# VHH binders against Citrate synthase (ctsA), part 34

Target 1, 373 residues: Citrate synthase (ctsA), of Heyndrickxia coagulans (Weizmannia coagulans) (p27660)
Amino acid sequence: MVNTNQFIPGLEGVIASETKISFLDTVNSEIVIKGYDLLALSKTKGYLDIVHLLLEGTIPNEAEKQHLEETLKQEYDVPDEIIQVLSLLPKTAHPMDALRTGVSVLASFDTELLNREHSTNLKRAYQLLGKIPNIVANSYHILHSEEPVQPLQDLSYSANFLYMITGKKPTELEEKIFDRSLVLYSEHELPNSTFTARVIASTLSDLYGALTGAVASLKGHLHGGANEAVMEMLQDAQTVEGFKHLLHDKLSKKEKIMGFGHRVYMKKMDPRAAMMKEALKELSAVNGDDLLLQMCEAGEQIMREEKGLFPNLDYYAAPVYWKLGIPIPLYTPIFFSSRTVGLCAHVMEQHENNRIFRPRVLYTGARNLRVED
Short names: E, the ipSAE of ESMFold2; O, the ipSAE of OpenDDE; V2, 0.75 times the mean of E and O plus 0.25 times the DockQ between their complexes.

## First folded at step 12 (VHH; framework vhh_7b2m_4)

Design g02 (from g01 with G103S; at its last look DockQ between E and O 0.77; V2 from the best seeds 0.00; counts 0 for: pae E 11.5 > 2)
Fold by ESMFold2, look of step 12:
Structure g02 (fold): chain B 373 residues (1-373), chain A 120 residues (1-120)
Amino acid sequence: as target 1 above (373 residues)
Amino acid sequence: EVQLVESGGGLVQAGGSLRLSCAASGFTFSRNAVGWYRQAPGKQRVVVASITSGGYTYYSDSVKGRFTISRDNAKNTVYLQMNSLKPEDTAVYYCATRSGVWSTYSFDVWGQGTQVTVSS
């Protein structure tokens, strides 16, 4: 049955999908992942636990986690052709452009591309989870005329990812913090990129195409890149007083300030941001420099006092990534890499109970123009 | 010129306690993070505990709950109280701080170290 057509710009508030994957509970201030509170998961579970939960439906036992880790290790390498394609990109390309291209090319190597059964899509999801970190890290190296960094089979998933980015094996602390950031970014209901992936999947297009569209959506100025923008502000400011000045200047011009505000956590600090703030404290202690922490604490106070706004995850994740040695252009690609598991879960869910998205328009243009003889 | 001097090491039985001291000269600790590191025979040097200029502390998982880092700014000294010592805590313990630009992420000023030996 068709209800009356009603124009809802931007689809604000429209419930467009049924999902068992995740839910932003704005009433109880909770991000629900497969029935669990994301914050509770993030305190004791690692990224591979989240991968198993989202793709297999349960938190893994030790044997299941070991099997998952072995499966992913088999997928760390990319075809040489991916490296060759990325090498053809202009050196001015952003790593998100390289990521989009690399994900698109991966489809060409899939000999079962038209098979969308659960088991086949699950295999693709693990291949993407293994290969996307390589594409992310090595696209940066290629675009900067550096040799690719090969994956190491004796490192954990998150340690290997960070190793490929920096060229150095992470410490146990660095690995733990980076892994936690991947947990915190892993899934977030139906942002524009996840919605885009489901729209593409609804045509019965393939998982790679859906993720290619998700990368394109995430690169959009109004969607991704907040974590990059936060670190760029901190670099521009250089000092605590410089950052205070920068924020006051933006406030006087009524500019949007990245790193603040969240739909679920409108009246308090995003608890994920609080976890990254603790990580920043730990890294600052080990690193011997808490200037970034002091700058971020000053900015937090200004935004609370001037606008009643609070840090979101990106505000504290950005300086954490800086302390981990991660180049700023990789912040958004890493976000996407973390989100890969959530995107794969959503595409698989869409394929398994599908209805094509077929919206209409409110036509406001000319009518009845005549084609002359 | 900055200098760090560790003291308080020694031999102790498992379950015992030691208190290490790190005295600084040529700079003021209050503006610098200070870390304690250790190096067991044949192993790489690893962080044990540290404290920022803003007062936040870090402890490695292997020592959390057993070790306490503290500072006395009036004496320009940082302490590591080590309780419930285990044989695997046996190492040379180093105090470290950073003297460089905030763009560097490594401690670059080290003490000479103090030996801690925990008997089975």
Scores: ipSAE 0.000, ipTM 0.338, lowest interface PAE 11.5, mean pLDDT 88
Fold by OpenDDE, look of step 12:
Structure g02 (fold): chain B 373 residues (1-373), chain A 120 residues (1-120)
Amino acid sequence: as target 1 above (373 residues)
Amino acid sequence: EVQLVESGGGLVQAGGSLRLSCAASGFTFSRNAVGWYRQAPGKQRVVVASITSGGYTYYSDSVKGRFTISRDNAKNTVYLQMNSLKPEDTAVYYCATRSGVWSTYSFDVWGQGTQVTVSS
């Protein structure tokens, strides 16, 4: 019997939730989503397929997928008040903070906020999936004093999202690769942001509150900020040799290299990284520049040899997003947008079978202090 | 001056094969990506295949499994092996390279093109 009174720092290895949503099988290198391997799905299925699987419990047929896409298209618009609130933010604000605020404000427009029935939460999830891409894209435009971009109804979900970010219609390849990235970011068992969402949800708080907390969690550079950090390193280095030098310098100083290692995978490769690496190869080929690919491959080799560490998803996602014309500050917000479906699934499951999270502490502070007269 | 000269085009029957060549000069071939584009009558120019200096390849969905791009750095030449040709493959085929050195750049230097006609 596991001694429940033992302090386990970071809850490492602790089972915190029972779920039917997802499981990381590190032995077989599988990411299980509702009984399927996400990596296998990513080869033939798109983001909306994953949305349907996580929220409806099944892979959709063509008619169901079309209906889902039409449903989401109806939810692209956000209240004008969201734009107004975002416009009040300092121009120096990070898009993750803007996203946190935007998601929070949406709660005030829900006339059934206290209704946690499955059907109501499901509808709410689709509303969020429709609106969050808008908030992500237009928060950046607003913060840079640009005119907000209106969604295009004739594009796919992923194409419209990318369009709203860049202001131009993506190519078929760009759309495909971007969609694949959304698939890969969609769900990952119980990372800090998902756990946070479930903790908040366990008080029977609303879905918006749970997601707001998840945004705050994901903002941390130890969670969602790695992709931004990776691209900054690549930009600083500018060349393959420069990147080698940069990495060796950091290693000599015992600095952490972002984009490598994972709490769950440990010294194993993140299988999602390989998928994104292939995407980087495709983009490098089509636009005639493989500098970033060469840099990343050199870095991968150095980290393997020097530290025995492997790339995670963020390491190769960063240069892919760069090649797609996505601003660096939007990497993490896009990650959140993709993860929205998983977060909603977890919150819904928590609401349906709820037990409030209430851990205790190992107290190491002072005792028996008294106020003197 | 960068020069790209295509050859190997012509008339072929459906199901047949052609091999296009592009001789490059005026730049360091081995350090640059090269590609093939095509433009059918009344349509936009579109990418068919490309290969980076590192040997990474891309193929459009319409030609995947039928076309193969390769390069010979010693000869400063890029090739496009086209098998199982279809009437819809009829177009002017252009050899291309790029003028930029960063990921935001795309192919922007072109040859004169070679006509490929596939008859039914």
Scores: ipSAE 0.029, ipTM 0.418, lowest interface PAE 4.7, mean pLDDT 92
ESMFold2 (binder alone), look of step 12: mean pLDDT 81; pTM 0.825

Design g03 (from g01 with T104E; at its last look DockQ between E and O 0.03; V2 from the best seeds 0.00; counts 0 for: pae E 16.8 > 2, unsure alone 64.4 < 65, grease 24.3 > 24.2, placed apart)
Fold by OpenDDE, look of step 12:
Structure g03 (fold): chain B 373 residues (1-373), chain A 120 residues (1-120)
Amino acid sequence: as target 1 above (373 residues)
Amino acid sequence: EVQLVESGGGLVQAGGSLRLSCAASGFTFSRNAVGWYRQAPGKQRVVVASITSGGYTYYSDSVKGRFTISRDNAKNTVYLQMNSLKPEDTAVYYCATRSGVWGEYSFDVWGQGTQVTVSS
């Protein structure tokens, strides 16, 4: 019998939730989503397919997918009050903070906020999936004193999202690659943000509260901030040789290199990184600019040789998003937007089979202190 | 002056194969990306395949699995092997490279093109 009274730092290896949603099979290098390998799905299926799978339990046929897309299109608009609130933020605010605020404010517009029935939560999930891309894109525009961009109904879900960010209609290739990135970020078992969402949900708090907490979690550089950090390193280095030098310098100083390693995969490669690397190759080839690819490959080699570490998803996602014209501060918000469907699935599952999370502590503080008169 | 000269086009039956060649001059071939574009009658010019100086390749979805782009730096030549040709592949095929500084420009220098016609 496992001694449940043992302190496990970071809850490493501890099973914290029972779920039918996802499982990371590190032995077979599979990301299981509702019984499917996400990597296999990513080759032929798009983000909306994953949305349907996670929320409805099945891969959609063409009619179902079309209906889903139409449903989401109806939810693209956000209340004017959201824009007003975002406009009040200092221009120095990070888009993740804006996103946190935006998601929080949405709760106040839900007339059935206390209803946790499956059908109501499902509807709410689709509303969030429709609105969060708008909040992500327009938070950036507002913070930079730009006019908010209105969604385009004639574009696909992913194309519209990218359009709202860049202000221009994406090419077919850009759309495809961006959509693939959304697929890859959609769900990943029980990372810190998902666990946080479930913890909040376990109090029977509403879905907006759970997602708000998840945004706060994902903001941390040890969780969602790695993609931003990677792109900053690449920009600082500017050349392949510069990047080699930068990495060796950091390693000599025993600094952590963002974009490498993973808590679950440990010394194995994140299988999602390989998919994004291929996307980077495609974008590099189409315009003939493979500088970022060369830099990343050089870095990958150095880290393998020097530390035995492999790239995670964020390492190759960063230069891909750069080539798509996405501002660096939106990398993590986009990650959250993609993860919204997984978070909703987890919260819904928690509400349907709920037990409140209430851990104890190993107390190492002072005892028997008294106030003196 | 940058020069790209295409060859290998012609008439072929559906299911057949062609190999296009593009001879390049006037620039350092081995340090530049090259690609193939095509333009069908009444349609816009679109990318078919490209290859970077590092050997990384891209294929459009319509030709993936059927076409192969390769380069010979010693000969300053890029090739497009086209297998399982379809009538919808009928177009003028253009060899392309990029101008300007590395990392700043897309493909914008073109050959004269070679006609590929696939009959049903």
Scores: ipSAE 0.042, ipTM 0.477, lowest interface PAE 2.9, mean pLDDT 92
Fold by ESMFold2, look of step 12:
Structure g03 (fold): chain B 373 residues (1-373), chain A 120 residues (1-120)
Amino acid sequence: as target 1 above (373 residues)
Amino acid sequence: EVQLVESGGGLVQAGGSLRLSCAASGFTFSRNAVGWYRQAPGKQRVVVASITSGGYTYYSDSVKGRFTISRDNAKNTVYLQMNSLKPEDTAVYYCATRSGVWGEYSFDVWGQGTQVTVSS
């Protein structure tokens, strides 16, 4: 094995962790989740199936899925203190900042905080999965001086999440589409936020601290928010011709266009984006308004013809979320909510076979300066 | 809070014209897109035309070339000039906008509608 002390900015190309959880197989064009192709899973499985697979190691049978759903229902409510803390935030705060604060405060209610054994972390992961949707949805309402929306007993996990966001019970179609979006966002190898979570976990810090850091990382302009940016472009453009002009203008200035390109699906439309495009068609037909679909199809054509680039998941997930009534500032928090299960799996894996991340620097600063008295 | 009132509907012969107005009251009107929708009896509501705060316009294929949307931000009013009207244009016409508050991501403020009836 050759060991060279090469400075690699940004760790580009560095293999930083061993994992059994997932990887981006660029050779076979797959996102692999615990041995399965994510696309294959997304066609027949729901979010709670992915939760069981990532945390328990297997796709659940019906009894196991029902038990998991009931377990999560018991965890939907948050301590009143979370609501009180979020109520103190300035109303101009971004929901990702509110989410970070809420996740951090949850740690204070964990009576086993210093216990990092597998069984305790697993219980903690289920508590986070139950409570984070409440924090996400209701932080938005609090920041807008609206009453929190409480989950309903007769709604599934994904339906309750969407219900808490919008205040309206979703239709079966809306629930199905939203649940699938959670599957598609659930795990993605080692993005900056997952790496951050593993770095924090490598110090033997707790799961809440690791997730708090992951929220902070995902909020970063170069990491999260592509789906938010896509919808902001669509909203600014307002029309098919407006969007065409917006895209041509950005291309003439050589600006990057959010919503296009993917490391695994570089030469075709991301199959996850194709699934969300079909969802957008269904939602547009139901409400009789296909403007967003027409805009997105025009943009798809322009980017294919001008740059040979293809939509990724975020490009079509954004207008789908808009049609579901989801406010743009919640797009990234929902992404985080979906990724929570993957983050928990990674932190647990790190804790159970740990080595601290402790890199060095190439020092290029001054030497031998003195302090004068 | 933005409120919308449509006017200018009525009965017109095929080939005729009508001008619909959508008067808005509210601070945020000039910063928001406005859309016109229509709903024929027993049918779903569909988009007809929209205009951004910056003046970019959209028209459905069924009305393109016949209808013109415009806005006058000084008067807080959006207009729909409807020319060469056909019996299939018969519907209740609604204007819609975003509320101009936090979370304004879909058209969520609707007028009460104005009836347009085109006789053949």
Scores: ipSAE 0.000, ipTM 0.153, lowest interface PAE 16.8, mean pLDDT 87
ESMFold2 (binder alone), look of step 12: mean pLDDT 81; pTM 0.821

Design g04 (from g01 with Y105W; at its last look DockQ between E and O 0.24; V2 from the best seeds 0.00; counts 0 for: pae E 10.9 > 2, unsure alone 63.7 < 65, grease 24.9 > 24.2)
Fold by OpenDDE, look of step 12:
Structure g04 (fold): chain B 373 residues (1-373), chain A 120 residues (1-120)
Amino acid sequence: as target 1 above (373 residues)
Amino acid sequence: EVQLVESGGGLVQAGGSLRLSCAASGFTFSRNAVGWYRQAPGKQRVVVASITSGGYTYYSDSVKGRFTISRDNAKNTVYLQMNSLKPEDTAVYYCATRSGVWGTWSFDVWGQGTQVTVSS
């Protein structure tokens, strides 16, 4: 029996929550989502299928999926006040900060904010899933003094999201690949942002507050910022040889290489990375430009040989998003947008079976200090 | 229009030195990797050295320890210092960079080349 009075740094290996939502089976290399392997689902199912599975408990049939998509389309618009608030931000602000603010402001427009009933939270979740892509895309446009892009109702959920970012309708392949990335980012057990959301939710705080906290968590370069960092390295290197040298140089300096390793998978490959690698191959084949693929493969080999580390999802997601025409600062916001459904599921579950999180500390500070008159 | 203009080539004796220069224009030089390639008669064009926007360098095995690539962003120029030259270094040397097109990363823009001849 693990002594509950033992300090465990980072809560490594500690079971912090009971859940029916997801489980990382590192033995069998599965990401379990409501009883299904997410990797298996990603081959044939889309993001809205995952949304339905996580929020409704079942994989939808075609009619249900259509109804879900129609529901979400009705929620694409955001209050004008959101645009106004975002317009007040300095142009140097990072889109993650804008997203944090946008999500926070939405709470003030919810007339049933204190209602935590399942049906109310479910409706709220769909509202957020509809609006967050808009906030993500238009935050970037606003910060760059561009006109906000209006959503297109004739596109799929994923196609519209990508459209709002790039300003152009995606090809079928682009849509497919982007949607796949959303599937892969949708849920991942109890990472820092999900844990943060549950911690906030455990006070019976509202779903917006929980998500706002999750945005703040995900912003950290040790959590959501890896995809941005990876693309910056690739952009700096620009060649296979340059990338090899860059990595060796960093390794010689004992610098951390972003895009490799994972707290849960440790010295195993993130199975999601392989899926995104295939996406990169598909996009590379379109125009015959496979330099990014070659760079990434070279990096993968070096890290395997030198450190025994394997790519995570962010490592191959970065060049994929680059090829899709997505600005680097939006990589993490898109990650959050995708994760919205999982976060909502966790918060809802927490509200339904709640116990407030209240840990203690190992105190190493001063004692018995007194104020002198 | 992207332009790369090489200079500094010529005839040199074995053991001698040359410094090649490449003047770049028509793109944001400081944000792009640049490199030197060479093509000997009857052989394929091969990479000699490259330098990233961040200053990371690569050298082919055949020139390691003898050649040094450097860049001056203020002058939009890349250099190749070639020391201890050998007859097998005889080739046309080309300066190269990538196109400025979004999503394109490969070296696909080339200069006209400069001839380097090393006599025994």
Scores: ipSAE 0.008, ipTM 0.254, lowest interface PAE 10.4, mean pLDDT 91
Fold by ESMFold2, look of step 12:
Structure g04 (fold): chain B 373 residues (1-373), chain A 120 residues (1-120)
Amino acid sequence: as target 1 above (373 residues)
Amino acid sequence: EVQLVESGGGLVQAGGSLRLSCAASGFTFSRNAVGWYRQAPGKQRVVVASITSGGYTYYSDSVKGRFTISRDNAKNTVYLQMNSLKPEDTAVYYCATRSGVWGTWSFDVWGQGTQVTVSS
């Protein structure tokens, strides 16, 4: 017999779930979403197409997409009580903390909370997809003593999301670019937050609780916030030469540099990053300011030459979000909002073919201590 | 609320020296780049020098070798040592930083300025 109950720290390499949702195909250099290459989808499809694919199983036809848009529009508003709860948070709260609180409170408004039938969970997924952008955008405004920005009836899903964040209706270019970023962030196999969501779901806990746990996981320093960190470096550097210096200094100290490397795209630029780099070029041309682009190109060259590392999606998504007017603290909450559809799909899959996660430990503590009378 | 206060300007003869100070409040000074800009009469405001949180410096060609920017994080202050001053250095000098608030990349917090006048 071969010992198959080995201690595997961090579950490294453990295949923890069966899924029809996605996988990272390192052999063919693809991120596979329900059988499709994510890059192929991102070239011709929008976020609502991905939502339908992940939740309903197919890329929508025209009528199905219109129905989905109407369904989501009915879910944009949040109960006033959510706004009241978020208003009680200290103004120093991070938007991820506000997001976690808001998602958690939504459960209290679900009159069928214990019902985990497919149809009921699907309705919850659409409610979460509609409401999370509102929570993300307006928690930020609340924390900064600003009035909430209400969604508009005449804006698409992605345009409304960006509008609620900035208070300005996006141009068609801005909407297209933001929507594409949501597609590119929508699903990524089994990162820690998705695994956390499945672990919670495996107890037959509710979808809101699973997503609340996923928010908590994504806030962790070793999981989320890479796009925030990239933009913070760019802000600190302020110039092309400043950024070169910052990167060389971090390299000399062997510090971690966010925005580089990807498990699937190890030997080339992440094609998702390439799409966001093109978006940055477009936005820079429209506003006549290419400083961020020049800084990012310099950093790309340094990391390639010094370490053989290439930009991942976060490296170029960060300056794109800056050009769209998005505050840095919202970068991770927006990532979560995009990932909501993938998380919902995973929780629903877990609920519909469930086995509770119940691992063991390798006990290394004391044995046989005696309790004295 | 982020505030910057410049000081150290004045009237000086060509060839002379001045040291400008920029005192910062209301933000984490040690995490932010600070720049010095100047605006001559009838001209646009232009960058003179900048320094990153890590101490990297930039100088415009017109002042390189004559001006030195430095920072003292303990005092939340950035300095601009200006040597070998020329009449064309005459301007209002502003320090600038970024607020670290949403929607803004470029320097968006400015001091009120300090006048430097160089006589021939």
Scores: ipSAE 0.005, ipTM 0.259, lowest interface PAE 10.9, mean pLDDT 88
ESMFold2 (binder alone), look of step 12: mean pLDDT 80; pTM 0.816

